VHH binders against Radiation response metalloprotease IrrE (irrE). Designs and how they scored, part 24

Target 1, 256 residues: Radiation response metalloprotease IrrE (irrE), of Deinococcus deserti (c1cz84)
Amino acid sequence: PTALAAAKARMRELAASYGAGLPGRDTHSLMHGLDGITLTFMPMGQRDGAYDPEHHVILINSQVRPERQRFTLAHEISHALLLGDDDLLSDLHDEYEGDRLEQVIETLCNVGAAALLMPAELIDDLLTRFGPTGRALAELARRADVSATSALYALAERTAPPVIYAVCALSRQEDEGEGGGAKELTVRASSASAGVKYSLSAGTPVPDDHPAALALDTRLPLAQDSYVPFRSGRRMPAYVDAFPERQRVLVSFALP
Key: E = the ipSAE of ESMFold2; O = the ipSAE of OpenDDE; V2 = 0.75 times the mean of E and O plus 0.25 times the DockQ between their complexes.

## First folded at step 9 (VHH; framework vhh_gocatamig_d2)

Design x6 (from w6 with M60Y E64K; at its last look DockQ between E and O 0.71; V2 from the best seeds 0.00; counts 0 for: pae E 2.7 > 2)
Fold by ESMFold2, look of step 9:
Structure x6 (fold): chain B 256 residues (1-256), chain A 124 residues (1-124)
Amino acid sequence: as target 1 above (256 residues)
Amino acid sequence: EVQLVESGGGLVQPGGSLTLSCAASGFTFSSYILSWYRQAPGKKRELVAGITSEGSTVYYDSVKGRFTISRDNAKNSVYLQMNSLRAEDTAVYYCAREVTYRNPSGYTGGTDYWGQGTLVTVSS
């Protein structure tokens, strides 16, 4: 495996170990595992947070919404965990330098934050109980109290069978005109399980007769044989599970 | 009785330097976060820099590398060293004490005391 894949695996182990000692994953519970580190909320303007290892301080912007504070805290905890693992830090410095090293570190801290907020046990339980479905995606986002997009990536990463997950919502056609344009259902984000060689691009329109569009219109979940609606016009057969939620649809495309 | 008193403002040429001071009294200075804000006429008050009790600092992007916040707990004072001044730095600068309190979903910050302000004018 690549150096990056090994580093991601180690980061998930560090996050899991940290999380095992917590009473929960809400913002207040995340702080219970911080020994010797001061957590400070202060005005930070446009920055969300920072970790200062010299002063042993995690800084979180007190001016942002609480849900953003939670993810930012998990991200900064991951910085502290990474810097406290000599073997991981040494491996990263052996493989990466300069701007690339900084980018890798930020990637790893996002991996750590996701792993901390969405434990593997939770994801595996949902996959066992519901299968790799739009329902499982919705339930992960709900139970972990994370964005559907964060849940989508985490679920796809742990899904073994060939599945494409998507979050779809109505768009205002911003590229074709400013405000007041026609609304259509489009893909907002997607990710696929390992080994899937197809990609469903953000911005791809979803036809009105597709199960995802019907589920949104009726506000009822819908699961049936249908297709992946690629922007090219190709319609690849798939078992579609569409779960409507508020003003969006959480979708899985199980491939043959 | 909490007081924050700014000083050191004045008229300076572009590219020049000034040091602002804020003398604090009426509270345990060393345990609080102190910040500098500024407000130009007709503009919103904006954060310039902040410093924690531990010494960690935060800067607004437009002043990063030009301004330095520091504190002297023995003198109950916080300072703003302003270098490479530009016309857009012209504003009234305020010293502020920050507080944070827990709420059901996270933490909320606020400024509970402001100084009177000191005017900085950058003009040729």
Scores: ipSAE 0.414, ipTM 0.794, lowest interface PAE 2.7, mean pLDDT 89
Fold by OpenDDE, look of step 9:
Structure x6 (fold): chain B 256 residues (1-256), chain A 124 residues (1-124)
Amino acid sequence: as target 1 above (256 residues)
Amino acid sequence: EVQLVESGGGLVQPGGSLTLSCAASGFTFSSYILSWYRQAPGKKRELVAGITSEGSTVYYDSVKGRFTISRDNAKNSVYLQMNSLRAEDTAVYYCAREVTYRNPSGYTGGTDYWGQGTLVTVSS
């Protein structure tokens, strides 16, 4: 495994270990395992948060939404966990330097945050109950109280079958003049299970007759044989599970 | 009664320095986060700097390396040292108290008191 893959695995372990002892997943409960570290909410401008190891303080931007605050907190906790692991930190310093090291650390902290808020057991349970479906994705996002995009990446990583997940939402077409531009359904985010060579690009339009579009229109879940709507116009056969939620559709494409 | 009173504002040339002070009263000063905001004409109020009770500091990107926030708990005062001042730093500067409060999802924060502000003008 690459140095980065090993580091990610270690971060997941740290997050899992930390999470196992928590009394809950609210912002207060998330701090339970961090002795001597104070949680502080304050305005931070464009920053979401920070960990101050000198003063032993986690700072969270008070001006952002609670859901974002919680993820940010998990991210900052991951910073603390990473700094508490001398071996991991040493390995990172051996492999990376400068801006690249900082980028890798940020990536690892996102991995830690995701693992903390979406434990492997939760994901596995949902996959067992609902299968690799749009519904599973919706349930994960709801139960973990994370963004659909965050849930999408976590779910895809743990999905064994060849599946593409997507979050689709209505977008205003920029090109048409002063009048009420026609809303178009487009892919906002997508991720595939391991080994899948295909990716669905953000901004890909979803045809009006596609099950995902129909699900959004009818507000009913749909599951049927259909296709992956690639930007190129290529249609790849897939079993589609589309779960409408508010103004978006959570979709899985099971590949043969 | 909670009070925040700013002082130290004035006219300064580009590249100059100025120190703002905020005197606080009516609350346990050492327990609160204090911050500086500024509002330029025709612009929204924006965070300049914040300092926690523990001494952690946050700065707006445009002032990093030029401004320093500090506090003296014995004097119930927070300060903003401004160096290398620029024309774009011209604004009314406000001292503020930050608080934490509970919500259904845990805790969050917000500003609950503001000073009257002090005008800083950077001009040649």
Scores: ipSAE 0.678, ipTM 0.913, lowest interface PAE 0.7, mean pLDDT 93
ESMFold2 (binder alone), look of step 9: mean pLDDT 80; pTM 0.801

Design x7 (from w6 with V99I G110T; at its last look DockQ between E and O 0.05; V2 from the best seeds 0.00; counts 0 for: pae E 16.2 > 2, placed apart)
Fold by ESMFold2, look of step 9:
Structure x7 (fold): chain B 256 residues (1-256), chain A 124 residues (1-124)
Amino acid sequence: as target 1 above (256 residues)
Amino acid sequence: EVQLVESGGGLVQPGGSLTLSCAASGFTFSSYILSWYRQAPGKKRELVAGITSEGSTVYMDSVEGRFTISRDNAKNSVYLQMNSLRAEDTAVYYCAREITYRNPSGYTGTTDYWGQGTLVTVSS
């Protein structure tokens, strides 16, 4: 394990400890654990938020949507947790400096925020109940009240078997000669479990006869043997679980 | 709730003195930066003086040497001693609580609470 991997593990431990004392993971509940720290919502222009340990204040931009405010609060709580751990701070200072240190700290605070909003116990429960499927992805996003993209990365990180997850949605073709008025189902984000050598690129079109496209059109979940539709045209065999939701479909590709 | 209540304003002749007070409640006073701002008719609100939680001070150029900001953490109060007053000092004076935040460019400050203001009129 690298220094960064060890720091991420410690950050997850700090987040889990903080979360254990909370009545829930909504914004109001996240604030419940703030002992001696003042939380203020205020206009901040293009800035998302801040934590000031000298003044014991967390600031959240009041001008952004609630789901971004919630993630920003979890991120700033993670700053407070990191700054309160002298051993972690010392290890980071020993390994990183300058702009790189600041970027590592921001990365760790994103890790902490994800761990606060999507605790490992929730992810493991969903994987046990639904398997590594498009439905599990949808349930994680719904129950943790996070974006499908955030849930996708968190679920992939904890999935043991070889699976590619994707969020697919309709988009307009950009070039005039590629069907200028037609909406095309494309991959918006994807991530794979550990050890998978293949990736599914964002922007990859999903064929109209693919289970993901059919599930979206019918608004009915669909699970069957099919394939990963790589941008190259390669079709890798996979068991596809497609879970439609609003104007998108949440997909898992279980690889042999 | 956070409250900042200014007092001490009034009518004074040029060359006179006033002491403004700001009583704070609803927060851990000693942990915050406090400032005085002023707004004259037709002008933007401008920083007059600030004092950090550790006691460091900053002043607008035109008031340095004439005005003194101070704080009493035991009384949850911040003060502005105003000497050698001029007609140009006529304004509504506001007590403000400042906070520091992070962004990619570093730390900077912003105001999160304002008092209701106290009027200072310097006139012959």
Scores: ipSAE 0.000, ipTM 0.099, lowest interface PAE 16.2, mean pLDDT 83
Fold by OpenDDE, look of step 9:
Structure x7 (fold): chain B 256 residues (1-256), chain A 124 residues (1-124)
Amino acid sequence: as target 1 above (256 residues)
Amino acid sequence: EVQLVESGGGLVQPGGSLTLSCAASGFTFSSYILSWYRQAPGKKRELVAGITSEGSTVYMDSVEGRFTISRDNAKNSVYLQMNSLRAEDTAVYYCAREITYRNPSGYTGTTDYWGQGTLVTVSS
């Protein structure tokens, strides 16, 4: 495994270990395992948060949404966990320098945050109960109180069969004049399980007759044989599970 | 080289006032969050106040309404006005700089530079 892959694996372990001792996953509970660290909310402009390892302080932007705050907190906790692992830090310093080291650290802290908020056991349970479906994606996002996009990446990473997940939402078409531009359903984010060579690009339009579009229109879940709507116009056969939620559709494409 | 130099500490009576100053050099001052920390004997260092590049401020609960953090970007300085001082405010006060990093989830950061500190003693 690459140095980065090993580091990510270690971060997941740290997050899992930390999470196992928590009484819950709310903001207060998330801090339970960090002795001597103070949590402070404040207006921070464009910053989401900060961690001071010397003074043991976590700052969270009070001006952002609670869901974002929670993820940021998990991210900052991950910083603390990483700094508490001398071996990991040593390895990182041996492999990376300067701006690249900082980027890698930030990446690892995002991995830690995701692992903390979406434990492997939760994901596996949902996959067992609901299968690799749009519903599973919706349930993960809801139960973990994370963005659908964050849930999408985590779910795809742990999905064994060949599946593409997507978050689809209505977008205003830029080109048409002063009048109420027709809303078009487009892919906002997508991720595939390991080994899948195909990717669904953000901005890909979803046809009106596609199950994902129908699900959004009817507000009913739909599961049926259909296709992956690639931007190129290519249609790849897939079993589609579309779960509508508010103004979006969470979709899985099971590939043969 | 980045430098933070605190001044203004001293002995003051309870109920008195004191203004701390921190002179910064070696970096683009206006781009950074600056903070004051304090450490009392036998206690952990704690955040007292912070001020963002945009001028947003935060205070610890025990100093809210008594302390005011401000900055002068033209002078590369951050200040802590301390009023109604109490014995419990006795500590070494440190000026600190925070750095920011951009990631896919937004901006995060850490404290990367500290001053040497200035002693504030509140005693009758």
Scores: ipSAE 0.018, ipTM 0.280, lowest interface PAE 7.5, mean pLDDT 88
ESMFold2 (binder alone), look of step 9: mean pLDDT 81; pTM 0.811

Design x8 (from w6 with E64K; at its last look DockQ between E and O 0.08; V2 from the best seeds 0.00; counts 0 for: pae E 17.4 > 2, placed apart)
Fold by ESMFold2, look of step 9:
Structure x8 (fold): chain B 256 residues (1-256), chain A 124 residues (1-124)
Amino acid sequence: as target 1 above (256 residues)
Amino acid sequence: EVQLVESGGGLVQPGGSLTLSCAASGFTFSSYILSWYRQAPGKKRELVAGITSEGSTVYMDSVKGRFTISRDNAKNSVYLQMNSLRAEDTAVYYCAREVTYRNPSGYTGGTDYWGQGTLVTVSS
């Protein structure tokens, strides 16, 4: 495996080991496995947080929403885990330097945060119960108490069959003159399981007669043969599972 | 045990001056960035001024030219000289120790210790 793939695998192992001893995944429970580190919430402007190993403190911005605080805490814990693994740290410094090293470290800490908040056992249980579906995406986000986007990436990474996941929501259309405020269903985020060669771009419109649009209109889940509505206009056959949620819909496209 | 003890707050008339002091102990004072924050009733705490270990300073826009932060490493103290005071400067002022940022996501500073605060009231 590549140096980056090996580092990601190691980071997930560190996160899983840390998580095994936790009483839960709420903000205070996440600190249960750290001894001698102080968690402090304070105003930090536009900054999310910090980890300072010299002073044994994790700082979290008190001015952001609780769900963002929890992810940021998991991210900072991942910094601490990475810095405590001499072999991983040495491998990273041998392979990367400068701005690229900093980017890789941040990527790994996001990988660690996701693994800590969304244990592999939970994802595998949901895939077994519901399949690689919009429903599984919704259940992961709810049970792990994470954003749909975070759940989307984690679910896609562990999905074996060829599936595209998407979060779709209403967006305002620009309309000069009288009238306006018309809303169009568009893709906000997407990710695909390994080996899928197709990309579903953010901003791609979802036609009004698509199962995702119908599920949102009726507020009822829909699952049926339909298509992937690529931005190019191409319509690739797919089994669509659409799970509506307030003003948006969580979708899977199972490819042949 | 890190301690930051503010003094010098009080009641002052508009246009007046006041010097806040913060006595520090329990750490290598000369190695840290020190700062002053303030919090008016019902408002969020905001950075007023900061000073690096090498003496470089930063100020919020509304106090530039009126306030001066300084440090005396021999006395383990940081000061805020406040001139041309206005009613809008009324707040509890806090001395703070800043820590280095270890997350490349854009973080440039943070506070790990606060004093208890000293009240500054500007009114006739």
Scores: ipSAE 0.000, ipTM 0.103, lowest interface PAE 17.4, mean pLDDT 83
Fold by OpenDDE, look of step 9:
Structure x8 (fold): chain B 256 residues (1-256), chain A 124 residues (1-124)
Amino acid sequence: as target 1 above (256 residues)
Amino acid sequence: EVQLVESGGGLVQPGGSLTLSCAASGFTFSSYILSWYRQAPGKKRELVAGITSEGSTVYMDSVKGRFTISRDNAKNSVYLQMNSLRAEDTAVYYCAREVTYRNPSGYTGGTDYWGQGTLVTVSS
């Protein structure tokens, strides 16, 4: 495994270990395992949060939405966990330097945050109950109280069958003209299970007659044989499960 | 009565340094987060720096490495050391007390008291 892959695996372990001892997953409960570290909310401008190891304080921007705060907290906790692992930190310093090191650390902390908020057991349970479906994705996002995009990546990583997940939402067509640009359904985010060579790009339009579009229009879940709508115009056969939620539709494409 | 009084503003050349002070009274100074804001002409007020009761600090990106916020609890004062000043740093600088409160949706924060401000002009 690449140095980065190994580091990600270690971060997941750290997060899992930390999470196993938590009494809950609210902001207060998330801090339970961090002895001597204080949680402080304050205005931070455009920053979401920070970990101050010198003063042993986690700072969270008090002006952002609670959902974002919780993820940020998990991210900052992951910083603390990473700094507490001398071996991991040493390995990172050996492999990376400068801005690249910082980027890798941030990536790892996002991995840790995701693992903390979406434990493997939760994901596996949902996959067992609902299968690799748009509904599973919706349930994960709801139960873990994370963004659909965050849930999407986590779910895809643990999905064994060849599946593409997507979050689709209405976007305003930048029409050049004076008139109210027609809203079109587009892919906002997508991720595929391991081994899938195909990617569905963000911004890909979803045709109006596609099950995902129909699900959004009717506000009813829809599952049927259909296709992956690639930007190239290629239509790859897939079993589609589309779960509408508010102004978005969560979609899984099961590949043959 | 809660009071925040800024001082130390003035005219300085580009590359120069200035230290702002804010004297606080009327509350338990050591228990509160203090911050500096600035408002340039025609612009919105923006957070420059904040310091927690524990001593943790936050800076806006444009002032990182140039500005330092500090506090002296014995003197009920917060300071902003400004080095390598630029024309774009020209603004009225305000001292502020920050509060955090919980609502049904989570935690929110804001400034509940402001100083009158002190003008910093960076010009050749």
Scores: ipSAE 0.589, ipTM 0.867, lowest interface PAE 0.9, mean pLDDT 93
ESMFold2 (binder alone), look of step 9: mean pLDDT 81; pTM 0.813

## First folded at step 10 (VHH; framework vhh_gocatamig_d2)

Design y1 (at its last look DockQ between E and O 0.83; V2 from the best seeds 0.00; counts 0 for: pae E 3.0 > 2)
Fold by OpenDDE, look of step 10:
Structure y1 (fold): chain B 256 residues (1-256), chain A 121 residues (1-121)
Amino acid sequence: as target 1 above (256 residues)
Amino acid sequence: EVQLVESGGGLVQPGGSLTLSCAASGFTFSSYILSWYRQAPGKKRELVAGITSEGSTVYMDSVEGRFTISRDNAKNSVYLQMNSLRAEDTAVYYCAREVTYSYGSGGTDYWGQGTLVTVSS
């Protein structure tokens, strides 16, 4: 495994271990395992949060939505967990420097946050109940109270069969003209299970006759044999499960 | 009555330095988060810096490394040291008291009258 993969795995372990001792996953409960660290809400402008190890304070932007705050808190907790693991830190410093190190740390903290808010047991339960489907993705996002995008990445990582997940949403065609540009369904995020080397690019249009589009129009879940709609125009056969939610569609593409 | 009174604003050349002060009264100063905001002409008011009761600080990206927020609880004062000033730093600067509510909500409940900082050649 790459150094990064190993680091991610370690972060998940740290998060899982920390989470196992928590009385719950609400904001208050999330702080339960952090001795000597205080949580402070304050205006932070465009920043979502920060961990101040000097003062042992987690700062959360008081001006953002509670759902976002919760994820941010998990992210900052992950910072604290990471800083508490000397071996991991040492390995990271050996492998990365400068801005790259910072980026990797942020990535790892996102991994930790996701693992904290979406425990493996939850994901496994949903996969068992609903299969690797758009519905499973929707349920994960809802139950964990995380963004669909966050849920998407977490679900993909734990999906054994070859599957591509996607979050699709309506976007206004930036047409320059005065007229109410036709809303187009596009991919907002996509991720694939391990072993699948490709996913959908953000901005990929979903054809109007695609099951994902039909699901959005009818507001009914739809599952059928269809295709992965790549930007290149390539159509890869897949069993599609499309779960509509308001102005978005959560989609799984099961690959043969 | 809660009061916040800013001082120290003025005209300064680019690259210059200025220190703003905010004198607070009417509340337990040490228990509150204090912030500096600024509003440039035609722009929205924006957070410049904040400091918690514990001493944790937050800065907007454009001022980080140039500005320093500090507090003196004995004097009920918060300060903003501004170095390497730029034309884009021109604004009315406001001192603010921040309120934190239980788990996730907070906001500014008191503002000073503001002090003008003009950075110009």
Scores: ipSAE 0.737, ipTM 0.923, lowest interface PAE 0.6, mean pLDDT 93
Fold by ESMFold2, look of step 10:
Structure y1 (fold): chain B 256 residues (1-256), chain A 121 residues (1-121)
Amino acid sequence: as target 1 above (256 residues)
Amino acid sequence: EVQLVESGGGLVQPGGSLTLSCAASGFTFSSYILSWYRQAPGKKRELVAGITSEGSTVYMDSVEGRFTISRDNAKNSVYLQMNSLRAEDTAVYYCAREVTYSYGSGGTDYWGQGTLVTVSS
C-alpha cells in the first residue's frame, strides 16, 4: 500500500478506537472522549474550526449551524488524534513536506471525521441489507445524521463491486443570472467504488426520461436497467437504483 | 459595570504598523474570550481576530500573518499588533467580549466605543 493509503488506514483505526468509548455520535457524546482538551465555541468568521495543540483547545465556529459544528468537531478531534500518534506523525514527515504535508493532514482529518461519524460496521451492515443502492446511501445519511455528500463518499469507499453513486437535485438554468429560469436535474456530487475508471462530473444534466428524473417526479423509488448519463452525451449501460428524497434523488449506477 | 476602552488608532502610511490596546474592567477578564472587530465606511462589521482565555488565537484570512492578537491578564488588556498595513485595513476597530450561552451558541455582549485606523498615502 502507498504511504497515503497506510496513513488513511491508521487514521481510521485511531477514530475507531476513540469512538469505541463514546455513548453515541452526537456532538455531546463526541466531547465525552476528550481528555485534557477544552472545547470552546466562538465567532470565527469563515473558518469552521481549529485545533490548538499548544493550549489543548478545540475551537468551533459558534455562528454555523449545529450540523456543521458536529462535523467540524469530529475533524478537530482527528487533528488531536493524529498529533498524539508519534509513529503516524513520523511517517508523514518522512514522506511529505510543506504545502503537501498540510494538504495530506487535512485529508487525513476528513478521513478520521468520516470514520468517527460513520463507523465501518454501520456501512457494512447497510451494504449487506440493501446492497450498493440509492436506498443504502439514503439510510447511511439518515442513520449517521450526516450530509448525503459525506455519506456518498464513505459508502463508495467501502463498496466492493463497481458502482457510481450520485446525489442529484434540481437547478435553475443559468442564462439570466438573477431571478428565475427553467429547472433541470443535475448531478451535485458523485463518487465511485475502487477501481472504477469513469467519473460523473458535478453539474452533469440528467435527462428527463432517466429513472433518476422519473423517481424524483413521481416520488417513487425506481430500480431498472438504464445508463450513466455522462456530460459528453455518452450513455454507458448500468443498473440504476434511484431513491427520491424531498427535493433530491440518491442514485447508484451498478456497472457490469 | 463592564467597560472596554480602545486606544492606539491613528493615521499610518501603507506598510506601516500600529498597536491597538483595549483596557477592560468590571468583569473577570481572564475568564472571557476577547476579540477585535472592524467596520470600514459603508461595510458590515467583521471579525479580525480573537483570543480565548487559554490563549488560543483565531485570525481572518485577510490579516493572518500581518496581525497578532495577545492578552495580558495581569493588566486586564488585549492588544492587536497590526503590521504591513494596507489601505483595505482602514476602519474603526472595536474591542469585544464574547460569551457562550450553551454549547454551539454565543455572541458578543459588550463592545468598546472604537478607535479609528486610517491607512493612507
Scores: ipSAE 0.387, ipTM 0.792, lowest interface PAE 3.0, mean pLDDT 89
ESMFold2 (binder alone), look of step 10: mean pLDDT 83; pTM 0.835

